# VHH binders against Meiotic recombination protein W68 (mei-W68): the designs that were tried, part 6

Target 1, 331 residues: Meiotic recombination protein W68 (mei-W68), of Drosophila melanogaster (Fruit fly) (q7kpa5)
Amino acid sequence: MDEFSENIERIALELLSNLVHGNATLSVPRNSSGNVISEYRRVSYNNRGSRHSFCVLIYMLSRVHRLQVRGGSFTVRGLYYDNPLLVRSQSRIAEARLDVCRMLRTSPLSLGILAASKGLVAGDLRLLMTNGDVLDSSLYGGPLTLPTDPEKIDRIETLAEFVLIVEKESVFESLLSRNVFGTFERRFILITGKGYPDCCTRRIVHRLTEENQLAAYILVDADPFGVEIMLVYRHGSKSMSFSSQGLTTPALRWIGLHPSEIPALGTGAVALVAGDNKKINDLLARHDLEPGVRQELRMLQDVQLKAEIESVIDFLTDDYIPNKINRNLFL
Below, E stands for the ipSAE of ESMFold2; O stands for the ipSAE of OpenDDE; V2 stands for 0.75 times the mean of E and O plus 0.25 times the DockQ between their complexes.

## First folded at step 1 (VHH)

Design s05 (framework vhh_7sr4_2)
Fold by ESMFold2-Fast, scan of step 1:
Structure s05 (fold): chain B 331 residues (1-331), chain A 118 residues (1-118)
Amino acid sequence: as target 1 above (331 residues)
Amino acid sequence: EVKLVESGGGLVQPGGSLRLSCAASGFTFSYYDMGWYRQTPGKQRDLVADITSGDYTKYGDSVKGRFTISRDNTKNTVYLQMNSLKPEDTAVYYCAADTYEWGSYDYWGQGTQVTVSS
């Protein structure tokens, strides 16, 4: 049995010991900084308000233990339909999945409890699955949805030199319609997470850079949320910092759109709103910002204007992206 | 405490219009993708429309051109404007919020009934 099986059995033994004294309670970490857990949420059968959550957590721990011992995976939808009267909704499975991740300090991908990926890929990429299936985005001539379980990818084959990540599906589609693969001399893989990336998308990007040694570039809107999307790919999510292993790409290169470029682009600039300024302040409070990223956030705050990638769309394929990559103009 | 509260459902004649609202609380609304789903008796729940934190929209094939999804981050509210309603649109409509962390809908509203009949 692996470490998660042992941890679940330890939790079960502790619960059984407490049940002898009439205490049916599980402790779920709310907040952690590396190995330090500062807050806990108590989930108890003895408390009417948390009774259902307790039962669903026991159900999820049982299913995770089974997967660790026997192998395989479950989907969020599948677990709900296995026991809808106990679970009551798919959102309860999703909540319990995250709670189990917090308790075991791991990602949902490691638990084998899966949700469909929203990520899209196109270009020179071939995924050889453990069951013998082959997913080939170059053969299909259009985008492929990333596989639900990236751990079922046995090997990644590509002759690509780099990965280009774009924030929005609209930009992804625009690049494909402009024959982006026919205009670049170098082979590459195009990915979008459709905004903030899910764990599957982040895992695939991580594997491409670590296992296939590809350079990775990202193009996001020149606004504080675009900067945060880049930081999620690069450094991981703040809300689940303990689950970042294998889901980060520290060497990710931010090629644009840079806030400092907004005046030079001419039109398409829009005034920042209160929510934008709050986000800039939250991001500037981070200790993991590279100096160049911090400078761009200060420029955004000082100029009080934001812009979308669509502001450069007419020059994106032929000029902007090749210039940024070929001249190493990234942050 | 995360809460999604739908409103605006009701009974309308074929060809009529309704506007659904979903008021969200307990999370940072502007970071989340928001969606509308519907469920009819005997059928699976299906996507009506979704809108990302960056205002990118996607629609189910049966509602394209008739429905419009929008969001107001200052009010923490997502809207579904439904025009040219058909009897086939009769369903319970659910509001959903998707965390960017896992790519799945984490939070669901209680649902609001829409009935299209004469």
Scores: ipSAE 0.000, ipTM 0.220, lowest interface PAE 10.8, mean pLDDT 80

Design s06 (framework vhh_7sr4_2)
Fold by ESMFold2-Fast, scan of step 1:
Structure s06 (fold): chain B 331 residues (1-331), chain A 121 residues (1-121)
Amino acid sequence: as target 1 above (331 residues)
Amino acid sequence: EVKLVESGGGLVQPGGSLRLSCAASGFTFDDYGMGWYRQTPGKQRDLVADIYTGGSTKYGDSVKGRFTISRDNTKNTVYLQMNSLKPEDTAVYYCATLPEYGSGEYEFDIWGQGTQVTVSS
């Protein structure tokens, strides 16, 4: 990999030029709206409040440059242990990794600096690793944690027809305890990102739809945070669109739980709180919403009720999910 | 230093109560959702409870009605009130930050070191 070495060298030369004049400052974009970066944060060695952040950011840029020239990857943990006196904590590496992504306009996975995945997978899936290892979620009879580096997956083997993503680990475990793979007619892969998905989970979902040509479905709570989780899988973050390369699944199908279904759930509905309404307003301001998604958000706002997947849990495997998929009832 | 420090764990009898605290430092606490997760040896970490910015909450099915998550932005602290404790609640409990801000292109999770909760007679 030599992809970002020239850009890092340009940044270094600009810094050295400024340092000759007594100015040791780096500018980090805060937000991006495609063609224009409208906000910057200045990080300077000359300022006591940002000195440490400056040093860690220089350290990260030097390590990214090394990986671009020599190849390989490092973990956030590994980079911390490589220089703990400079870095002070693993979270400082994670913050600097994000800053470098903003400066280079790329995803964390593209930098070769990885964080452990919290994603779980079960069902008909075999991951053939570049080192010859095989990870098999069907063989182990229980969920497997997704690998930290999805680029070390040489090939994905499956006879599954689709991927089903569920928002919560509790729903994931409930489906397994109810023998979902024995109840369903078709073979499938079950994934959870445990709420908002990390980059590794999003990359695996992307690879399953692109390389293995699988349909992808998602089941989230009927509340604004559930809708946002779906949008993260589908479109990525609206504030960092340039970093979503290889991490989005635009063809992802939202099968539920839909806000329009809340009245039919009886006593499973709960009133929205202030935080829910703030999130609805934020989501409605997005430019990438499909009309059906926007309509469901407006219904959530108008009705002022939300519901969890657990409201349909007793008929989820036998009725709800098969009905949604077989009748193409998705948004 | 960016850090999450859990406290309040210990040994308690079935049916008892405990209150866990998680003190945050080194980042803008108000900007992050916070969560509690638990882990037993040989198992993956399970969601216990999440609290988002603005006060919305989510709970794991096994703890609904028994546990309550709350936050105090003035003290940069998130709490977990645990009532009607069962032997199955025995685990190491971890505090963590949640991704927010329309979240997507990156992951930034801060985890605490964990605190042991043992429910035994």
Scores: ipSAE 0.005, ipTM 0.320, lowest interface PAE 10.8, mean pLDDT 80

Design s07 (framework vhh_7sr4_2)
Fold by ESMFold2-Fast, scan of step 1:
Structure s07 (fold): chain B 331 residues (1-331), chain A 118 residues (1-118)
Amino acid sequence: as target 1 above (331 residues)
Amino acid sequence: EVKLVESGGGLVQPGGSLRLSCAASGRTFSSYAMGWYRQTPGKQRDLVADISRGGSTKYGDSVKGRFTISRDNTKNTVYLQMNSLKPEDTAVYYCAAKGYSPYDFDYWGQGTQVTVSS
């Protein structure tokens, strides 16, 4: 009863000790720099503003401890329906799940508390589940939603040569409507995380590159948020850097849209706003950027223009994507 | 793998017109920003006109209002319509396809001579 059980029990004992003195408080790390905890947020039953968060955190810690002792898993939805009066909404469980991950320095997948994945997959992919079920996105009927528990995938079968990740569901749907799989001679898997990817989407991309030895490509908007989405797939989430194991794809190839390409797009370019410049500065402060990525962020900052994938939508399937992949034009 | 072939150059009287054409080979023509550049002996190549992937155009100050750049993606061709030609427009004109990114090559044609008689 090791990894999280002992840590939860330590937290419980500290809480009980404090309760004897009339103090019902938990400390949640806000951020980390690698494995160093930078600062804490306090949640307390004694404070009206954090009382509910305190109660939900106790509930979550209790359920995580139960899973460590007994095994199994819970879903965010299931935990809400088990105690809706305490919890009030699924979003409160989702928030507490991340807070518990920070407290225990682990990933949501390792807690055994699972959220429905928003990720979509299409193309030549079969997921053979531990219960004998087969999820097959190569079948007629369109794309599949990724499974809630990637640990229940026993084996991944594919004849695909690569994975193509697209940032937005709208781009994913546009590619499918333009018969993208009929345009390439090579077989591939198309995935979208619908913006910032959840852990299930990241885990499946990781497994495809490690277990199936597939090349992975990503297409994001030419703005600082698109760059950050690519970096989340490649290096993991900054707010949960301590839990990146099995959720990163360091060899992910950024095929576009590149900021250096914006001057050539014409009417698709728009001016950066204050939030964009703040994000560029945050990203440039990173130490894990490859020189090419850093140069693209500097170009974005210097030119002060951004562009969406829709700027190249008319030639995306026939020209842009095939040329980028076939000619190895990536960062 | 993109090859550019210019045509339409020649000798013309001041005030005359010429239309340059640049035929591109390669399946990715519509993805490139296309441009016309000119070079006089002993000087660097200067931008005459460019056209973005989206059709936005930019012109050098000396040719604005006189020259028009256009593209036909179905024919993989970019054009430069030159009106009200002056002796100062005498140069070798080069067609260029600007690569997808700094990590791609720019492609250049062999050039076509335009001479405006003084």
Scores: ipSAE 0.000, ipTM 0.264, lowest interface PAE 15.9, mean pLDDT 82

Design s08 (framework vhh_7sr4_2)
Fold by ESMFold2-Fast, scan of step 1:
Structure s08 (fold): chain B 331 residues (1-331), chain A 121 residues (1-121)
Amino acid sequence: as target 1 above (331 residues)
Amino acid sequence: EVKLVESGGGLVQPGGSLRLSCAASGFTFSEYAMGWYRQTPGKQRDLVADITYGGSTKYGDSVKGRFTISRDNTKNTVYLQMNSLKPEDTAVYYCARDDSGSYFEDAFDIWGQGTQVTVSS
């Protein structure tokens, strides 16, 4: 709290000192690829192209400082409606929230500025909230949105043996429509982060493995972005490596779809595009890759073919997932 | 919500020119690499051109010297200027984030809906 307030005040003082030289500028740390040192993006009131971003960042820093001094929380939506003329759109608050996280080297969850989670959950899960509310995905039989503030979860109750994460909402919905919970002998929780997971989704997966001692499995597309989504759950995001505590699941088991399986699928394989090859190179530069994961990435690079989960969707619930879990076929 | 909206497609005669625009919203545009891809029925999407956040460009072999990619960070827009168009340039053109944006909370490959370009006499 005190450290954040001091950092914000230091940034304000630096801004004021720059202003006497005609430079109303803020520096936002950039993300780096591989081992390259992070650089800074500059936003300035004096630059037409970055003026609005500068003003929104100042607004966000003032709100964060207020939370550190007075306590409480703000929502992304609430901050937009508090000053819509300045902000112009809710998405600008969401962007500035991440910029402030980088500047202060902290997670969105620690800022006290909250966004609705995009994560969905179904299956044998009860979240007992600190206010006495109960969120029960097993009772409703349909997907529930994960809570905005996972730190407001007092206790997690489940009889599940594992959590299964799927990359895409479409796969999540397909599994539910195929009665996935009726096809497994073991109870489980189904989660999707709708692509790259937000911090709320990552926090809940972390809590399920640490507090409830559940095994965690993930099913992603056999492409470099699917592999990266798995790595975000397992090791954390590259953009926010400074804030991985309580947001990583190192024991996460990647059950598929594995690039090495693409030849056996026949139809459904497609050629890699330039963006895929760029991502493979970025991922292979990482030092935190397990040998099996690195081998699968090299398989993508060598074969130049990718496949979506939809390639195995017709036998996913009855064959693919049970076989992978029961035979420990994961990386 | 992260969105890419393409415009500027249409019918043009061989040797003609066309300018495509892609309006981006829902992310910090200036921090992402952007690209243009094209697809014909029965084929995969091929890279046409990409541009990094720093302004460096790369082009597909078939379009080098004829097409120019550019960006306007103040308008959150990436452009594709297409000159000396040929019948084989006929395709649906897609705007995309070339970088997955994996470095951000909601980062993933974003594709636009596509815009049809037809080159025929």
Scores: ipSAE 0.000, ipTM 0.208, lowest interface PAE 12.8, mean pLDDT 79

Design s09 (framework vhh_7sr4_2)
Fold by ESMFold2-Fast, scan of step 1:
Structure s09 (fold): chain B 331 residues (1-331), chain A 118 residues (1-118)
Amino acid sequence: as target 1 above (331 residues)
Amino acid sequence: EVKLVESGGGLVQPGGSLRLSCAASGFTFSTYGMGWYRQTPGKQRDLVADIYSDDSTKYGDSVKGRFTISRDNTKNTVYLQMNSLKPEDTAVYYCAVGPEWELPGDYWGQGTQVTVSS
C-alpha cells in the first residue's frame, strides 16, 4: 500500500469531517527537543491568526495531490508566482512545504516541491540534464551549486573513483585553495552540504555511489554534531527517518576527525558543553550505529573533549586525508 | 565550540519595543536553523520564533504579527524585533541553534530577561 497516498487521504477525510461541523482545521506535527515540547500545531480558517496559513496549506496539499496524479514537480518560487495574491511571499510557501512534509511524513524531494540546494560540488563531475543542458564542474574552474531538482539529472558522467564530502563550506574552500585535486593520482569529486545536508545533496551522493559505483568518504568535526551529520548521509535524518528512499549512503566511509584522535591534537581540543553530552546520549540510544561509531561516541563521552577540522587544517590536504584514504583508516 | 550570546533584554513599558540579538560562533551559521524561545517561572520553554537556512520562518501563535525574526549570515547573528509588547511577554528569552528538522536542537544561550511593566 502507498503510505504517502494514505496519509493524504487521511488528512482530506479529517478536514471534510471537521468542515461538516463548521471547523476548518489542520494539525501539523512539531519536532521537540531540549525544554520545548510541542506535539502538534493547529491551523484553522476559523482563527484569524492562522487563517492565511490554513489557506496556503490547502493550496500546497492540492499541488501535492496534482503531482501524485500527473507527475512532475513544482519549485517554491514557481508556486509563489502561480498564486501571489493567495501566497503573498515565497517564505510562506517554504514554511508550508516543511509543514506538509511533517504532515505527510515525507521529504521535500519526495513531495515534489523543491527549493534551491545549498550543496556545492567541485572536481570531475558532469550532470546531463533531461532538457539537454550539461552542468560541468570540471569546466567551470570553481564550485557549482547543485541543481534544485536532482530527478531532472538524466545521467551522471565522471571518471572520478571517489567522492569526498566535507561538513563545512570553510573546509571545502580551504581544500580548494590548497590544490586538493593535485593530492591524489586518482580523480575525485569534492562535495559539501554546508552542515546538515539538504535532500538534493543527499540524493546526488546516493546516485554517485549507486549509479557510478564511487566510493564515498566524509570528513566532519570531532563532536557529536559532526557524527550526526555523517549519520544523516549514511542512514538518513532521525526526525525524517520515515523518508530515506534514495537519500542514504550506507557504505559511506567516515575518515575523520575521529574523537579517539583528539588527545594527540593538544591545544586544538575544547571541553564539551551540556548540549554536547545530551546529543551523545541521544545518538548512543540509536540502534543503527556501527560498533566503531559507538566506540568513538563513548570516547567523546569519556574524554569530554571535542575538536574542529580546523585543528588539523595545516596538514589536512598533504597528510591527513591521503593517509586515511590510502590506508583504509575509516569507520 | 558552539557559543550563543544574547543581548538587548531589559525593562520596557506596555506597547513598547525591544530588539534582541543573538551572536553565534563555532558552526557554519548559514546552514543551521536558529530560534528564539521564552520561559516564565514554573513553565516549560515555549516557541517564540524559528528561522531556517532558507529564510522561512515559524512563529508562536501569541506573538505572530507583533514579533519578527531575522538573520544576518555575514554577522552570524539572529535578531528578534519585538513590537507592541504586552505584560504577558515578560520572560527569559533564549537563543537556540539546531538542524532545520530538529529546532531548537541542543545548543542554548544563557538567556536574557525581558520585563514588560509600567
Scores: ipSAE 0.000, ipTM 0.171, lowest interface PAE 18.5, mean pLDDT 80

Design s10 (framework vhh_7sr4_2; at its last look DockQ between E and O 0.02; V2 from the best seeds 0.00; counts 0 for: pae O 11.8 > 2, unsure alone 60.9 < 65, placed apart)
Fold by OpenDDE, look of step 2:
Structure s10 (fold): chain B 331 residues (1-331), chain A 123 residues (1-123)
Amino acid sequence: as target 1 above (331 residues)
Amino acid sequence: EVKLVESGGGLVQPGGSLRLSCAASGFTLDYYAMGWYRQTPGKQRDLVADITSGGDTKYGDSVKGRFTISRDNTKNTVYLQMNSLKPEDTAVYYCARTSDYYEDSSGYYYDYWGQGTQVTVSS
């Protein structure tokens, strides 16, 4: 048995040992810095508030173990429908999947449990799949959903000069509606992970930059969540720092919105909330934070304002994005 | 699409009570921490109350003992019971969601907000 299976069995044996003593509790690692796990969430069957989570985790562990032993793959949706009474919702099983990833220190892609890709792509891109299918985003005036399994992409063909990642679907759609590809004289690919990026979207961005040697740019909200999203693409997820191989784009260029621009924009800015400040502090505590990024985060603290990309939507396509990219105004 | 819609705000006399509701849609509430914040014009948005997916609660100092946050996962709704209201409680109240995945030692980060509901306490 491989290390993966052994770890699952270890968890099972530990649980059984604890159960003999009336302790039905699993420990799920929380967000960690680097490879050091300092905090755990206790999920106990005996606690009404965590009982369901406990059951779903056991179910997930069982399914993952089965995959390791028998081979194959499952989808999040498939797992839900396999036992809807127990799982109750697709979101629950998705959460359990991530928890199991943390427990086993592995990526979701490595579990053999696939989630639907939420990522969208548009522009000059052809995905040649291992089964012979071709997904050509250039043929369609609209967005293409990214494949669920990025590893089923045999090769990527593109004449694009760069890839532009946008945080939100709304911005993605706005750019398309404003004919962003017609405005730019340069060929490019537009991608959105619809907020916090999924592994599939990150993997594809990684492949575009490494395999196709594209420059990568990202446009996020001028808030700590946006900054975090940028950092996730660039350096990986803090909660999953142990599994970032092939999922990061270190050369990713952050074009905005930059917090330092908020005073100049004058419109659409809103006051930070306590949660924002907490997140900023958390981000500032990162060891891998670039000086420019750190400065922008401090700017958020100083200004105590945040702004959405929508605040600049009117000049985003014609002025903001082109200027940022063409003049190398990125961090 | 994730959406939070606050309701229940209004005008109330000092010492009165209000119950705010936040109806969530586009996601299942049961594994998210939820929070209520309030903001007055020109001031920072401050924490009123927070509730974890497990039901643990945290309150701002000024509202402790008077306000109660609760959740009904079956209705996908979070509530804020406000008792013994004071003029100082006058503000726009916002509902917010945070994923447990963003939980850290410093607290939660909220990624979605409602439009807010006005609460006015005046004699």
Scores: ipSAE 0.008, ipTM 0.274, lowest interface PAE 11.8, mean pLDDT 87
Fold by ESMFold2, look of step 2:
Structure s10 (fold): chain B 331 residues (1-331), chain A 123 residues (1-123)
Amino acid sequence: as target 1 above (331 residues)
Amino acid sequence: EVKLVESGGGLVQPGGSLRLSCAASGFTLDYYAMGWYRQTPGKQRDLVADITSGGDTKYGDSVKGRFTISRDNTKNTVYLQMNSLKPEDTAVYYCARTSDYYEDSSGYYYDYWGQGTQVTVSS
C-alpha cells in the first residue's frame, strides 16, 4: 500500500475509534515546514467551536474518497458551489483542502482537488509535454485552455516576439473576432487569465519571458482591481507556503488602460465606489510599487473615476494596442 | 469575525529593544501570510516585515538585520522583535493579514488590519 492509502486508513480507524466513544474528532497536523509533524489541532463535532470545521473536513474527505473510487478531479471553487450552505465561504473550503493534504501527507494534485486551469491562449504557441504530446494553439486556429500542471511542459516552442495578456475573457474573444493577429507584422501570443490569474497562467508567462525571451505586455481595466491583477503577474502573491521564484514576470509592460487616460474617455468612465477606494489604499501601502504605478493609483484617487477596457473596444485592435506596443508606451 | 490586536508598543530610548505582538482571532494563522507595517503621520504605510504561512520572511531595507518577524500558529500570534531602535523607527505599527488562501493569486493584498500600536523612540 502506498503512503496515501496508509494515511487514509489511519484517519478512518482514528475516526471510527473516536466514534465508538461518542467522540466525533479528527486530528489535523499544524506543522507545514518540511515533512515532520510535531503537533496536532483537534477538530470535533462535539465542540460547538469546531463543529463547522469538522463538517467541512468530512465533506472534503468524502469528495477525496469519491475521486479515489471513480477518478477525475474537483476544484476548490466547485466544491464550494456544490454545497455553499455547508461550506459557508470559499476560505473555509480552501483551509480544509490544506488540512486534508496534511492529514494525508500528499499534494493537492495527488488528491485531484485542484485550482482549475482557466487561462486561454491563442497565437503562435506549441507546448511540448513531458510525455511526448504536443499542445499547439496555432493548429486549431482558436483558443486553447492552458494545462492544469505547468510542470508537465517540457519545453515551449514559439516564433512569437511578444505575449499580450488581457484581463478578461470578453476582451480576449473580442480581439480574436476582430482579427487582432492581422494587426501586426510581428508574431505574438494572446493570453487571458480571466481576471486574477491562476498559477499555471503565471508560470507559462514567466517561462515565455525567461526561457523564450519574449517581451510581455498586459492590458487591464483602469481601476484598482486591474492594477492589482497586473501586479500579481509582475510581483506575485503570497499563498500556500509558496516561493514566487518561477511565477513572476518583473519585466511585464503595462500598456493600459492607464488611469491617467480616463479624462479623455468621457462617457466611458464611471465613479469609484467604496470598494475601489479601499483597494487603492491597500495597494498604495505596498513597498514593491514602481513610481509610475503609484502615480497612476494616485490618479484614480484624484479623479474618482474608473474605466473598463470595453470603453475603447472600437479602436482597441486597430489603434490602441498597436500604438502602445509599437511606440513603447507602457509602465 | 476577523480581528487583529497589536500590543507591546511604547516609549524607548535609541538603541533599545521592543517586542510587538499581534493576537489574531476569527481565523487560523496556519494558512495566511502576515505582515507588519508602520506609518508616520501624513505618510503612507511602509512595509516593515512579512512572513508567509510556511515561515519565509521578508524585510524592509531600513529594518533588515535589526527586526525579526515570527509567528506562533498554536497561539494564533505574530511577533515583531525590534532591536537597535532609531528615532526614525517612531511610528504606529500595524499588523495585517493577506487573503491568499487560494492557489490562484487572489490574495495579493492585505484585507485585514489591526488598529495599530504606537512605538516612540526618543531620549
Scores: ipSAE 0.000, ipTM 0.299, lowest interface PAE 11.4, mean pLDDT 79
Fold by ESMFold2-Fast, scan of step 1:
Order: C-alpha cells, then sequence, then structure tokens
Structure s10 (fold): chain B 331 residues (1-331), chain A 123 residues (1-123)
C-alpha cells in the first residue's frame, strides 16, 4: 500500500535540507505513544558513532519506498543477506525496522518488513493464500509453522468453534501426543507462540476471533511471565503501543493455570524468585488489568509460589481443559 | 556483536560512594531495558536495579533510596550510582540487557551479560 509516500517524501526533504547545509542527519522519535513528539534520537553520517545506523536506516527507507511502489514484502533475514557488508548483522535490520516504524508511526507488519514466525498451529484450519497456496494444519496436513506474512492470507476456513493458545511448545507437543483433538468433543485450533508471541502469531489469533468469530482461550504457566504473555495477546505490547491495531484479542479467555489453584498442587509448586516479584509489581501497576487478573496476581504475591502447566499434565486433555472451557471457568 | 563492559568497581569504605558504568556496543541502546545484578559467593544473582527503554526505574528492596540507575543513550552507557555503601553490598556487579525489545521491564529475559566488576566494602 502507498500509505507512507507523503511521510517518506517529507523525510527525504528534511535530509536534503540538511545535506545543503553540510549535514546528513535523520531524526527518529524516542516516544512511541501520543500525537506529540518531544524527543528525538539523531543519526548522522557526519558522526562516527551513528554513521552505520544512518546508512542502515537509509537502506531501510529505500526498501520501504520500493514496497510502496511495487508492493510485496521483505524479511529481516532477506534484507541482511542482500547487503551483509553494509548491514553487518540481522539485529541491525531489526533495529532500523523499529526506527522506521517510529518515524512512520506504523507496525512492522504494516511496513511490509517481516520476521520469520516461530508460531505453530494444528487442528481444523485452512489458510487460503493470495498466491493460490493452501496451508492445511488438519490431522492429515499436520502441525504447521505460521506464515511470515499474515496479510497474504486471503481467507481463513475452519469448522472449529474456538482457538486454544498454549504458552510452551512442550505443552503443544504433549497435547498432540495425547490425541487432544480426539479427546475433546468440540472442534478447535491449537496454537503456540513459543512464549511471548510475535506479531504474526498475534495477527492470526486476532483474525480468527474477529473474522471467523471464534472464541479464544489461553493456557499459560501460573507465574507472572505467563500472565504477561496472556496480556500481550489480549492488550498488546507496551513498547509498541501505537501499532497494537489488528494485533490484540480483548475477549481472550484465560483458562489457566490460575495462581489461585497453586496451593492444591502440593509438590508441583516452586518458590518465587526476585525477578518474579519484580514482574508482579510491574504488572500490578498497570491501569488496564481486569479485576480477576489483578486478584490472581495478588494471590501469586501473597502465596509466593508458582507452578508450570506440567503440574496438571496427567489430566490436562481429558479433565482440566474440557472442564475450564465447558464450565466457563476463565478470567 | 553485543558487548557489555562494566567499570568503576573497587575498594570503598563503609558509608562511601561508588559509580559503576556499563559501556554497551553492537546494538542501539534505545530499544532495550538494562539492569544491574549482583552476586555474592554461594548465592544466585540478585536484581539490584533496572531501567526500561523509556527511563522508568525499579530497585531491589535492600538498595532502594541508596542506589540510582540511569542511562545515557547518546553515549550508549548505563550507570549505577551507589551511595551509603554497606559491607553487605560487597559483590560482583553485572550489567545485563534484555533479549527482546518488546520486554518492557522484564528481568526474566536478561540474556546478554557483562563479565562483572568487583565491589568490596570494607575498612
Amino acid sequence: as target 1 above (331 residues)
Amino acid sequence: EVKLVESGGGLVQPGGSLRLSCAASGFTLDYYAMGWYRQTPGKQRDLVADITSGGDTKYGDSVKGRFTISRDNTKNTVYLQMNSLKPEDTAVYYCARTSDYYEDSSGYYYDYWGQGTQVTVSS
């Protein structure tokens, strides 16, 4: 899409104006939220410390401009391999991508600069791609890695009633090994983001709930990082709040493990460490927490114990998950 | 190539002050949360202080009010100002960076570590 041409032209005119006065400088906003930009990080060819960042940023802007004119997408990996001597590492492309996102006030997905998705999907799902390809994660197709560009999905076909997200790949694999699709009465889609989800995983979950009207459930470890993972799916990333559109699932249902269930687990519970307590305090300071989520975080803080999904693994597929979903035991 | 180099450690008397510096290279500091951890012999690393990319700070209970963490993104450096030092502050201090830019203030995912700098508080 040709959405950013005016902004890129403005950036180019700023750079040209600076060059006329003997300076090659670009300004990157430091603040990610609101309509007022008060602080800038300056990168300049004239400054040895920022020269490389300046060159990579120019390279990124030129590629974004090409996408506006010709369409398509680029990957972080592909941009690195196209010019490895200029770029030096994939992380430099990732950083320049964030710089451009801040300058243009858009997400990496909207920018057309993509990173390979780590997300996995299984169950009754067919993704019909704009190029005519069909990706099928059903029983006969097997588990699939999510596509790197979710905007290339023309439509999503499923007879599933809901999507179930699990935090860890190990839980995802365990559910498949225990024939989860054969043991649960209702049809569903199983997804894992392998911890904190990338934008691709979040976009696909969003599309499933908005376009296909599926209910969404999530199963995370009973610890503050599991709670934060759920909040990322539900409310988005704090560091890129201006790019949350189309990447959030506000109606996501947290089925477990709930911290309030930890006292009943006996030897499955483990003491919190300093990092856990810090994260609980950070999460409790949020203004967007639902009352039930806040209560569970306070229980975690009061009891000082955490637990992994593995604590309920032996009855997860035939008892825990079905009872949580069928009896509406969620937050 | 991500590098974190700590400096400013040494011997100091009880009640004294010390400033630690962490020089970062190979990445844009602006996008990462940074932390200071310390480790005494026989114990696990403990969080001293951290600072988000936006400048919000958090402190361990034992150092709150005495230590101040700050960042200078233009110099690619993070600081720990240590005041009213006590013998129990004696430890190796490590600078750390989060593994991912979307981790706002998470101590859980500090994957990049410096080699450490020794702080000894004794007479």
Scores: ipSAE 0.052, ipTM 0.517, lowest interface PAE 5.8, mean pLDDT 82
ESMFold2 (binder alone), look of step 2: mean pLDDT 77; pTM 0.775

